# Ledger of designs, part 9: VHH binders against NACHT, LRR and PYD domains-containing protein 10 (NLRP10)

Target 1, 318 residues: NACHT, LRR and PYD domains-containing protein 10 (NLRP10), of Homo sapiens (Human) (q86w26r167to484)
Amino acid sequence: SLVVLQGSAGTGKTTLARKMVLDWATGTLYPGRFDYVFYVSCKEVVLLLESKLEQLLFWCCGDNQAPVTEILRQPERLLFILDGFDELQRPFEEKLKKRGLSPKESLLHLLIRRHTLPTCSLLITTRPLALRNLEPLLKQARHVHILGFSEEERARYFSSYFTDEKQADRAFDIVQKNDILYKACQVPGICWVVCSWLQGQMERGKVVLETPRNSTDIFMAYVSTFLPPDDDGGCSELSRHRVLRSLCSLAAEGIQHQRFLFEEAELRKHNLDGPRLAAFLSSNDYQLGLAIKKFYSFRHISFQDFFHAMSYLVKEDQ

## First folded at step 1 (VHH)

Design v2 (framework vhh_vobarilizumab_d1)
Fold by ESMFold2-Fast, scan of step 1:
Structure v2 (fold): chain B 318 residues (1-318), chain A 120 residues (1-120)
Amino acid sequence: as target 1 above (318 residues)
Amino acid sequence: EVQLVESGGGLVQPGGSLRLSCAASGFTFSDYYMAWYRQAPGKGRELVAGIYSGGSTSYADSVKGRFTISRDNAKNTLYLQMNSLRPEDTAVYYCARDLGYWSDEPYDYWGQGTLVTVSS
């Protein structure tokens, strides 16, 4: 069977996909239905050294000795979770120019088209914008829309985010007293931004005097907390502008070229110091052959969207 | 001390053109993001166009393709060329020195404003 799980950035698609793997492994989801469930991060699949099905299976299993022949013996007992299909999509202009996919992208397209392992089950997560690129590949699919956190899930998120119960209760109280902010927190990515902002305010001993009223205000509050004017002294506002402009440029270039992982050299090109920007960027080390390579990504995909939107506002006619 | 002085406003017929100027003094003009805002009677203040120190520009959807923002750093002057004017463009236009959209204080300084009236 093929199921497409769609929703806007930060709606919990990745969290749900990962929970499905865990629930399957513990025997609570699809008991006895699948022999193997493979989680494939579309964002990370571009890091594969070879565009072969066997290499994908080794990657997913974390074991180069995985019994590929035995795994593929009953394809109807396999589930592939392709998380973040939108992260494979190139801009229209680039696709038109090249008229083709990279070999690694082609491997996933062959799975989706049912050319490879036609009887396996697929679960695909994607943002709505990528549906026009995905739908031509689908013969038949069941669509599920993810709308975000329930009220109970928001309460649990706040409790899980804060180690200190008093901070969790205070943060949730602030959010609950503001209908706009409470509703915004149904988006898990926004929920993280709000919790991070409130934690930053509390740890700095600051009183929350004014509450954001939309997602732009929420991101602006976060930026003001973790990149404040006072940090650099006399030139702080100009330095702040340069850093934010560089983040906007990085986000825009990433969206334009469908890149969500950035090398250290790319950050240096934009005059960005990844470790100093830990509030906005996260890093992971990847083993590529004999080399360990560090990649950066925006902490939440919503940050990339936010900085990209700001880039359009300030650079639209340049 | 920081001063922003707008000029060029007036009465113009629909479809006409008008050029606004803003003379800046008291700061290093070339270092700042500059913007044009407008406020129609009984409405809130709306961003019309902005320009970075490096020359990158942005426009509100309502004026895109009709208005052009520019700056002359040697003369410390900000400009707004308004073409194909419509009655809904009637407003007081303000020059602003802005620290950017990420500032907790949305605007450092505003000019006194210049009235643009598009009628009939």
Scores: ipSAE 0.000, ipTM 0.095, lowest interface PAE 21.7, mean pLDDT 71

Design v3 (framework vhh_vobarilizumab_d1)
Fold by ESMFold2-Fast, scan of step 1:
Structure v3 (fold): chain B 318 residues (1-318), chain A 123 residues (1-123)
Amino acid sequence: as target 1 above (318 residues)
Amino acid sequence: EVQLVESGGGLVQPGGSLRLSCAASGSIFSIYAMAWYRQAPGKGRELVAGISSGGDTSYADSVKGRFTISRDNAKNTLYLQMNSLRPEDTAVYYCAAETFGYDYLEGSDYDYWGQGTLVTVSS
């Protein structure tokens, strides 16, 4: 069985995929159906040293001694979750892919085409824009659309975000009184941005009297709250503008080249300090052969999309 | 993505005080809600105290007025100041962090846990 889970950026596809793995592991989802469920992040698959199924399984298990032969004995009892097909490292333009698909992309293509492990089950998450590249690989697939949070799901998200129930209620009340903000919170990634911003305002003892009017205002409110201060004693306005420009340039480079993982050297090239930008960038250490290398990514794909969009606006005849 | 390491546990007399620390690695400490849980011998884990990224705190009735949870976002460290300790406070204390954004969770489940630090209150 092959299922494509599609939805716009930030609609909770990755959250749903991760929850499916957890629910399977606890016996809540697909009880007795699968012996192994493998979560594969498409943005991270580029880090594989070799384009071999064995290496992918070692990566997913975190163990170079994983019993690959035993795992592959009953392929019909395997589920692969390919998360973020739209985040594969190459440009989405199909003509460019034909010039040099990487071996790692070829492995995922063989799984999707059912040439490798044809009886396994696949769940693929993607943004709609990548369907043009995905559809030629599909033989038979069921499509499921994710539209985002219901009103009840938004309320539950706010309750989960805040430890204090009164803060959750206050934050949600603020959001409900603003139609634009409330509708925007249908997107789970925007819920996180809005909750983080409101929590920052509450921490500073600020009364929220005026709220954002559109998605750009929402992200700007977050950026203004969490952008690090200029500790060198210089002009804070100029320093903030430089950081914003640098984040926009990093995001634009990432989108242009379908890259979502950045090395410390790349951040330094854009004059960005990874640890100081924890509100926007997260880091992980990856084992690449005998070397350990640190990579950064935007905390949410919505930030990369936002800063990328801003890169055009900022450079438009200003 | 986040690794938690507790310290500060030990043996203390009834009525004494201890301060537990939880050092977090990773660039997202300030955004996480953090909590202290404990597990006494032969009992299940129970929530002791919680703190939001903004510093709002909540406490179990059994420790209210005696324990204080706090955080230092600049040092990526969570603290639990324990005063007026009782033999009933003897337990392994665990630091926990809750993920947000795409990791929507229902209830009081936390994604990241430390290894625990033992607190013994005895003469």
Scores: ipSAE 0.000, ipTM 0.100, lowest interface PAE 21.9, mean pLDDT 72

Design v4 (framework vhh_vobarilizumab_d1)
Fold by ESMFold2-Fast, scan of step 1:
Structure v4 (fold): chain B 318 residues (1-318), chain A 120 residues (1-120)
Amino acid sequence: as target 1 above (318 residues)
Amino acid sequence: EVQLVESGGGLVQPGGSLRLSCAASGFTFSRYDMAWYRQAPGKGRELVAGITYGGSTSYADSVKGRFTISRDNAKNTLYLQMNSLRPEDTAVYYCAKGDYSLPWEYYDYWGQGTLVTVSS
């Protein structure tokens, strides 16, 4: 069977997908139904040595001696979780062309079209924007839509985020009285950002006398939390705004050009220093043939989604 | 740190009643959704009933009209009132806590469980 799990930016799709893998491994989810469950990060598929099913299985198992023959013996007992179809990258070596798919993209497309392992089960997560690219590949699929946090889930999140119940109640009261903040917290990633900001204010003994009144104010509060002045050598609000615009530009360009893994040169193009922006960007070393390359990505999909969303606000006319 | 302790299970005849309790500690009970799951020998785990932190309830079709889930936030305790019990209800019953990181209903942090046997 094939299930498409769709939701707007930051709705926790990756967290849910990862938790499903862990719950299957512990016997909590789908007991006795699957022999193997493979988590496939679509943004990382471009890094495969070659676009072959065997290489994908080695990647998912973390072991180039994985028993491919045994794994493929009963394809109906396999589940592939294709996480972030909207983040499926174009190969770094390909030039812009109006047609053709990379071999690595073709592998996932063949799985989705049911040409490869037609009896396996697939769970695909994606943002709605990418459905126009995904739907032509589907024959029959069950669609599930994640709406983000309900009012109950927002209240529960605040209580879980703060160790101190009084801090949790105070933070939630502040947010609940601000319609913009309250609605923004429907997005789990933004909910985390807002809680982080408020916790910082409370820990420093600051009284929140003026709450954000628009999306730009929320954006500035987030920047002030994660780009401290000391780390920027006396950075002003204007300088912080420049770094923020660069992060938004990186996120927007990445999504537009299907780039979610960035080399140091791409960061430099946007005047960004990867190591200095550890709160927003993470790095990993990848084995590409005989070479090891360092790539940067937004720490969580919620960060990518947040900065992408903020790019619309930064570009709005007044 | 997070602990769930189930109690109230036992042997009962078909048509009888039992009340299960789950004592929770290590988290702010009143802010989490809670649920009861069961697992019979040789079968998978089944969601029996759920209750949100706001008090809304849901039930599996197999137990609707017979079971009632409730909570007492002052006592950090979850309850399952089971009426008109059937042999098919024989299982180990588990108390579960909701996961705030997920946008939809999902439960984790199982207790040790309490055995319910319905036989003559």
Scores: ipSAE 0.000, ipTM 0.147, lowest interface PAE 17.7, mean pLDDT 73

Design v5 (framework vhh_vobarilizumab_d1)
Fold by ESMFold2-Fast, scan of step 1:
Structure v5 (fold): chain B 318 residues (1-318), chain A 122 residues (1-122)
Amino acid sequence: as target 1 above (318 residues)
Amino acid sequence: EVQLVESGGGLVQPGGSLRLSCAASGFTVSSNYMAWYRQAPGKGRELVAGIYSGGDTSYADSVKGRFTISRDNAKNTLYLQMNSLRPEDTAVYYCATDWSYEGLGTYDLDYWGQGTLVTVSS
């Protein structure tokens, strides 16, 4: 069976997919139905050295000794969760092909087309924009739309985000009094951005007097909070503008070339200090053969989209 | 559009038998996991029996040896044969396809049938 979970950037598709893995592992979801559930991040699958099914299984299990033959004995008892089909990496696949390796897209396409493990179950998450690339691969296109948080779910999100109950109550009160913010928080990724911004403001002892009026203002408020002018610098505004321009350049290059993972060298090329930009970029260490390599990505794909959009505005010299 | 229509429910005496049917449209029964769930008054829905796309089946411990799940690919229909019925089997029975309502909440309501009532009493 094949199910496509579709929704706009930040609607909680990845969170839902990962929760399904956890609920299966604890016996809450589909008890006794699957022997193995494999979570495959489409963004990260580019790091596989070979596009063989065995290598994918070793990667998912974190163990090169995983019993591939036994795992594949009953394919109908396998679930593959392909998270972020829209985030598949083109340039790294070209690099792998240059090394005599097939693109990982080829393996995933065989799974989706039901040519490899035809009786396994598949759950695919994607943004609607990428459906045009996915549709030709589908035999049974069952779609579930992720609409976002209910009003109760928004309240619970704020309560769980903030460690301090008073901070949570104040943040939610601010959001509830602003119809635009309240409705925008239906999108889980926007909830995270808004909560992060408000936490930053409250931790700095600032009173929130003006609130964002639209989605662009929400992202700009976050940027302003976590990328302020340097207190020790003489030309703080120019420094800030330079970093913003660099982030926009990185995002634009990534979108243009369908790339979502960046090496430290690429950040340095754009004059970006990854650790100092933890509010916008996250890092993970990956084992590639015998080497451990650090990759950076925008904390949420929505940030890459936002900075890419802003790259057109920044090109117009201010 | 995916639709499931259950039928076959009714009143039976303890020890009796009943066969439920679920007619499917908008997808192929032989290519998808299908399951029967039930909901007794005042309780949540619980899995009764499932059939994988490959034909393997699974059953809740309370119904093993008494219930049999099967499908007819030509009719695109799922069945549940219930034997040696007990009062505790009284419930509304639902057929469901992959990605159960309980797992995905309201987003999967279109993949559940309307249900058919089974009452086991004299």
Scores: ipSAE 0.000, ipTM 0.281, lowest interface PAE 11.5, mean pLDDT 74

Design v6 (framework vhh_vobarilizumab_d1)
Fold by ESMFold2-Fast, scan of step 1:
Structure v6 (fold): chain B 318 residues (1-318), chain A 122 residues (1-122)
Amino acid sequence: as target 1 above (318 residues)
Amino acid sequence: EVQLVESGGGLVQPGGSLRLSCAASGRTFSDYAMAWYRQAPGKGRELVAGITWGGSTSYADSVKGRFTISRDNAKNTLYLQMNSLRPEDTAVYYCAAGEPYTFDSLSEYDYWGQGTLVTVSS
């Protein structure tokens, strides 16, 4: 089957696509239907110069040793999520950037045209502008529009998030008075971050005097609330910086390898442990036959994007 | 590849209650976002209530606090519990199914039932 999710910039298409992978992995989305779900960032994959299926699978798995033959045994049990089809389209000035366009079709175009793995399922996200380039590749597709949270859905989300209706009203009032915050909250993941930040401020008895001006400020406000410096002198800010850098490293490695679930060993590799992680990472127990195994994930996938973006700024500080 | 059949409609006095059911067959019910729409005589179809694959719900202002949408994935059935019914609720009620993250409205739902008539009159 082939489904196209279309929506304007900022409607949370990438957050939604990544959430679909996580929900599939936890058994809440498409239970029992797919053996593998591959998240493909079209923005990143356009850096690949070869149209080889094996390279795509190695990229998705983050491992050159991935069992390609076994994965491809039942193509009808595979789902590919092609996130950001509009990123595959190059501007007509591409030659001015000293890069020529490939004379061959990209692997993703072959996959969409059903020339490669014709029985697999595809989910494609794109901006509406790119539909004119996508439609010629499709024989039949279902189109779904993603608008994000409407004004009423944002109000309802705040009411549902807070158990205390006075806190809900106060938080929503703060957000409504800031056009940037209000607009940002149309993205469900950002709406959660904003609500969590405001709840944390209220629980700590702090008065919200100023609101964030952009998405980076929103995430930094959350970090400042849930990872403040200790009362301990001298070393507290350095410790905070190390935790932030470790979260950035975990997020970057996860994005590089299209991985959203982490084992405890992976967290230890990045020096991440203890109660401070509860604000940024959640854990779920997974039943594997007779064993129970614990996996961690960022509480919202938008956190992974934020920490990845921050990874370069944190490195520059040293 | 999903077929939807509504039931539970009928004639009710103002202030009464009705429970509508929508039986789904064909493919895995839990893969779909589900919704109830209604169409009164001479009006277009309007959203009454929606429920995502994960159980998040949305309601039209006119029914908020009176109607409750729910789903039973084990029975492949969608429900609409209608309380405190008003003459304005008189309409043909339709069950709809769409992709798991279906938003917006009518045009995004690919599968529709035949409809069940609800009449609220004194």
Scores: ipSAE 0.000, ipTM 0.125, lowest interface PAE 18.8, mean pLDDT 71

Design v7 (framework vhh_vobarilizumab_d1)
Fold by ESMFold2-Fast, scan of step 1:
Structure v7 (fold): chain B 318 residues (1-318), chain A 121 residues (1-121)
Amino acid sequence: as target 1 above (318 residues)
Amino acid sequence: EVQLVESGGGLVQPGGSLRLSCAASGFTFDDYAMAWYRQAPGKGRELVAGISSGGYTSYADSVKGRFTISRDNAKNTLYLQMNSLRPEDTAVYYCARGSFLTEYWPSYDYWGQGTLVTVSS
């Protein structure tokens, strides 16, 4: 069986996929149906040493001694969750490959096309942007769309975010009257960003006359929340601007080269360092052969898209 | 409160067509996956077709190519266009609203009272 979960960036697709693995492991989801459930992060597949099913299974199990032959004995009892198909990326050290598909990308394509383990079950999460690339690989799939918060859930979120009921009502009224803000608040993380911005404005006694006109304005509010000017610096604005320029540069390079995982050296090349970056970038340690290597990624792919778009507007050399 | 009201059922000859409608109220229709179920006399309820909040559709093998599910979010209405009807399609058809878990597998919490479809000559 093959199911495709679609939704915009930040709608909770990855959270849902990870919850499915946990619920299966605890016996609350698909009891007795699957012997193994493998979570595969598409942005991390590029880190596989070889484009072999055996290596993918070792990676998913976190153990090079995983019983591959036993696992593959009954392929119909396997579920693969391919999370973030839109984040499938090219190898870091790929020589000129004009065809575009790396061997590691080909492994997932063979799995999706049902050429490898044709009786296994697949669950694929993706942003709509990648459907053009995914649809040709599918023969028969059920499609499911994830929206995030319903209108009722958005209303409840505003009520719970603001301790003062009058502030909650005012904030929600402002958001309801702006279609872009209202739609964007389907994403829980963006809902928090919007509430945080509005709370700051209201507590400073400011009248909100101008509301965000597009997604860029919403992300600018997030940036202002998590990268404010330092207290002790006449150059705090300049430092903030340099960090933003560096994030834009990193995002642009990532999009241009279809990369979503960055090495520590690349962050240093872009002058990116410091605890405040935790609001925009996350890091994980990966075992690559005998070495442990740290990689960074934007917390949401929407941040990489946003900073990439901003890179076209910030052309001035400082 | 959540209300789902089906209409459009009736008697039709084999090979004929019917269009079912489901009027939804009491919730934000646009945010929910919707489905059509059916129940033949003496049998359990069977999922016929589903449509996500984003408009992506799925069908039971027995109706693929003959039935089309669609939604009109402006009218809070779900539709099922049934073509090339067969005697085995005879059943009470129910409109259903999806739960959170509809994103994993068919999981529907609310059903209407149903509309009878009879296919006979």
Scores: ipSAE 0.000, ipTM 0.114, lowest interface PAE 18.6, mean pLDDT 74

Design v8 (framework vhh_vobarilizumab_d1)
Fold by ESMFold2-Fast, scan of step 1:
Formats: structure tokens, C-alpha cells, sequence
Structure v8 (fold): chain B 318 residues (1-318), chain A 123 residues (1-123)
């Protein structure tokens, strides 16, 4: 079977996908139906050494000794979770045209089109904006919309996010008094941004007097709170503008070239220090053959979208 | 131990028909993409037809409408039905197998190859 989970909240889709893997592993989800469940992060697929099914399975297992032939013996007992189809990188088109060859279908495209492993089960998560790229690959799929947080779930999220009960109560009160902000927190990723912003304000002893009126204001408030360098008094505001411009440049370059993973050298080209920008960028170590390499990505894809949109405003130098 | 064994080749008159078979062993046949290639004397190896594990097929323009590729996953066997044979179809025909392949006609993408079977179409 093939199910497409769609929704605006990347963190919600990924959390659900990972919970399904965990629940299957503990025997509480689909008991006896699947021998293997593979979690595939679409933004990481570009790191595969070769576009071969064997390499994908080694990657998913974290073990180049995985018994590929045994795993593939009963393809109907396999589930692939393709997380974040909207973050899938396209192959290099100029190179293919130069050779006079037809564009290669990616391994994931062959799986989705049912050309490879046609009896396996697929679960695909994506933002709605990528459906026009995904739909031509589908023969028959069930579509499920990921619903946001209920009012009770939003309250629970605030309680779980803050260790201090007083901070949790204050933050939730601020959000409840602003209908736009409260509704925006239906999206788990935005709920995280809002909680992070409010925690930052409270820990810095700042009074939250004026609340955001739309999603752009929410992201602007977050950026203003966590944009370094705020450790150095004096010229920090000039330095903050330069860092903001660099983040916008990185985001724009990534979107223009469909890149979502960045090496430290790429950050250095934009004058960015990955560890100091943990509020916006996350890092992971990946094993590529025998080497381990660190890559950075925006914490949420919405941050990359936001900084890209801001790049048009920041490019206007005074 | 992976093995591909072709059979069904032989001498045939122009306009005749032949069916080639490729018996596969040592791997899970149903998960592999399969293809038929041919090589005539003094010429390079060329793709004749390909079939994905899901059943979708592709053909070289020179054989389209005359040849049919098919697979029987229960028997681990690949077939090529060749109709309306022409002298220019004379070649050694090879069975090839790979995980996920694009059928660009590039030998590079196939992991396993058979020994070949000779097809001769007399003029």
C-alpha cells in the first residue's frame, strides 16, 4: 500500500513517522506484518555513494553488513517511510544533457512509481507545496492530512516545554490572549518557535508587552531574540545585521539549488559559525564510506523559507 | 552465488521467430531490474529491451513492435519473444540484472551478466 501524510508542520510529520517506527519496534503497531521498517530522511538521500537499493538499505541499517538479499526476499513484508519528500534534492541536469542521456530516475522515484519493490508498503510525508512533484509518480495513494494541536494539546505542549510551572503558565497566558498567535500554535513547529521565543524573553528579563500579529512577526521576534552576537555589548547590533544577511544568503542559495544540508566550509563562505547559531541550525554526523562528516541544516524547513523570504528585504543595503 | 543462463538461440530464416529464456539463480529475482543486450560482430553492445521489477518495459527503437520482453517471478525466468526477425538482428544476446537501473544503454549499470546465446538470421 501507499499513504501520503501531508501538512504544514514538518516537526509534526517527522514526530509521527518516528513514533510509528518506535511503536512497530516495540510490537504495538502492525504486529507480525513487517519484517523491516526503514526510515528514510529524504534530505539525506543525496549523501548516498551510489543510487542503488543496496546502498540505501546499508544507510538505513547503519551497517554495511546488513543482509540485503535476505531482507529483499519478501518485499511485501517491508515498509519504507520516506520522510520529507519536499526536501528531496534533484539530480544535476546539465551533466545529463551534456551526455545526451535521459534524466535518471532517483531510487526514491522508482520506489514511489512502483517500478522497484512494487509490493512493499510506503509511507510518504510532505508539505503540500511538493504535491505537484509527487502526484505524477503515484498510481494509487491514500492521502492523510496531519491535524495540528488541539487546544488541550497546545496547553500540554507549553507545560512540557517549560520546566518551571510559572513560566509555562505565563507563556500560555500570553499566547491565549492573542487569537492569531494562539491559532498559529496549532502547527507544532510554530508552537516550538513561540515557546523558544518566550523562554528567551523571560530568561533575559524582558517584558513581553507587544505580541506578534502574524507568522512573520513570530519569526522576526524569534530571530531578534536569538540572533548572535548578543554576548558582546557595544557593536552587537551591526554584527547582528551581518549575521542575519548571511543566514538569508545561505537560505536563498539552498532554495535556489535545492540544497538542505550544508558543510562547515559552506557556512564559512557565508561567514557563519554553526555552533553559535544552534537556535537556527542543527548538525548531525554522517558516515560516508569510511569517513564521518558533519552537516548542518535549518532546524525547521520553515526557517529556511523565512530567511529566503527575508533575503529580498535584507539585500536592500540602506 | 549469482548465475544467469540464457537459452533459445539458434538459426532462423528472415521473418521467423525465436523465444529467448534467461534462468536466474542465487538472488531474489523479483526485486531485480532485468534487461536483454545484444552484440553483433564488429559492433558495440546495445540495449534491446528492459523490464523493471514492477513490470514496466522499455524497448530500443529498432525492435519496438517486433520484440516483447516479459518475466516470470515464480520461475525466476526472463523472456524475450522475437518476431519478424531480420538479418540485422544477428547477434549474441545477453541477459543482465541489476538493482534499480535506468536503462540508458550503459553496461555500467548492470551488476550481473549471462554468458550469452547466439541468434543467427540467414539472409
Amino acid sequence: as target 1 above (318 residues)
Amino acid sequence: EVQLVESGGGLVQPGGSLRLSCAASGFTFSTYEMAWYRQAPGKGRELVAGIYSGGSTSYADSVKGRFTISRDNAKNTLYLQMNSLRPEDTAVYYCAASYTVTYEGDEFYFDYWGQGTLVTVSS
Scores: ipSAE 0.000, ipTM 0.331, lowest interface PAE 14.1, mean pLDDT 75

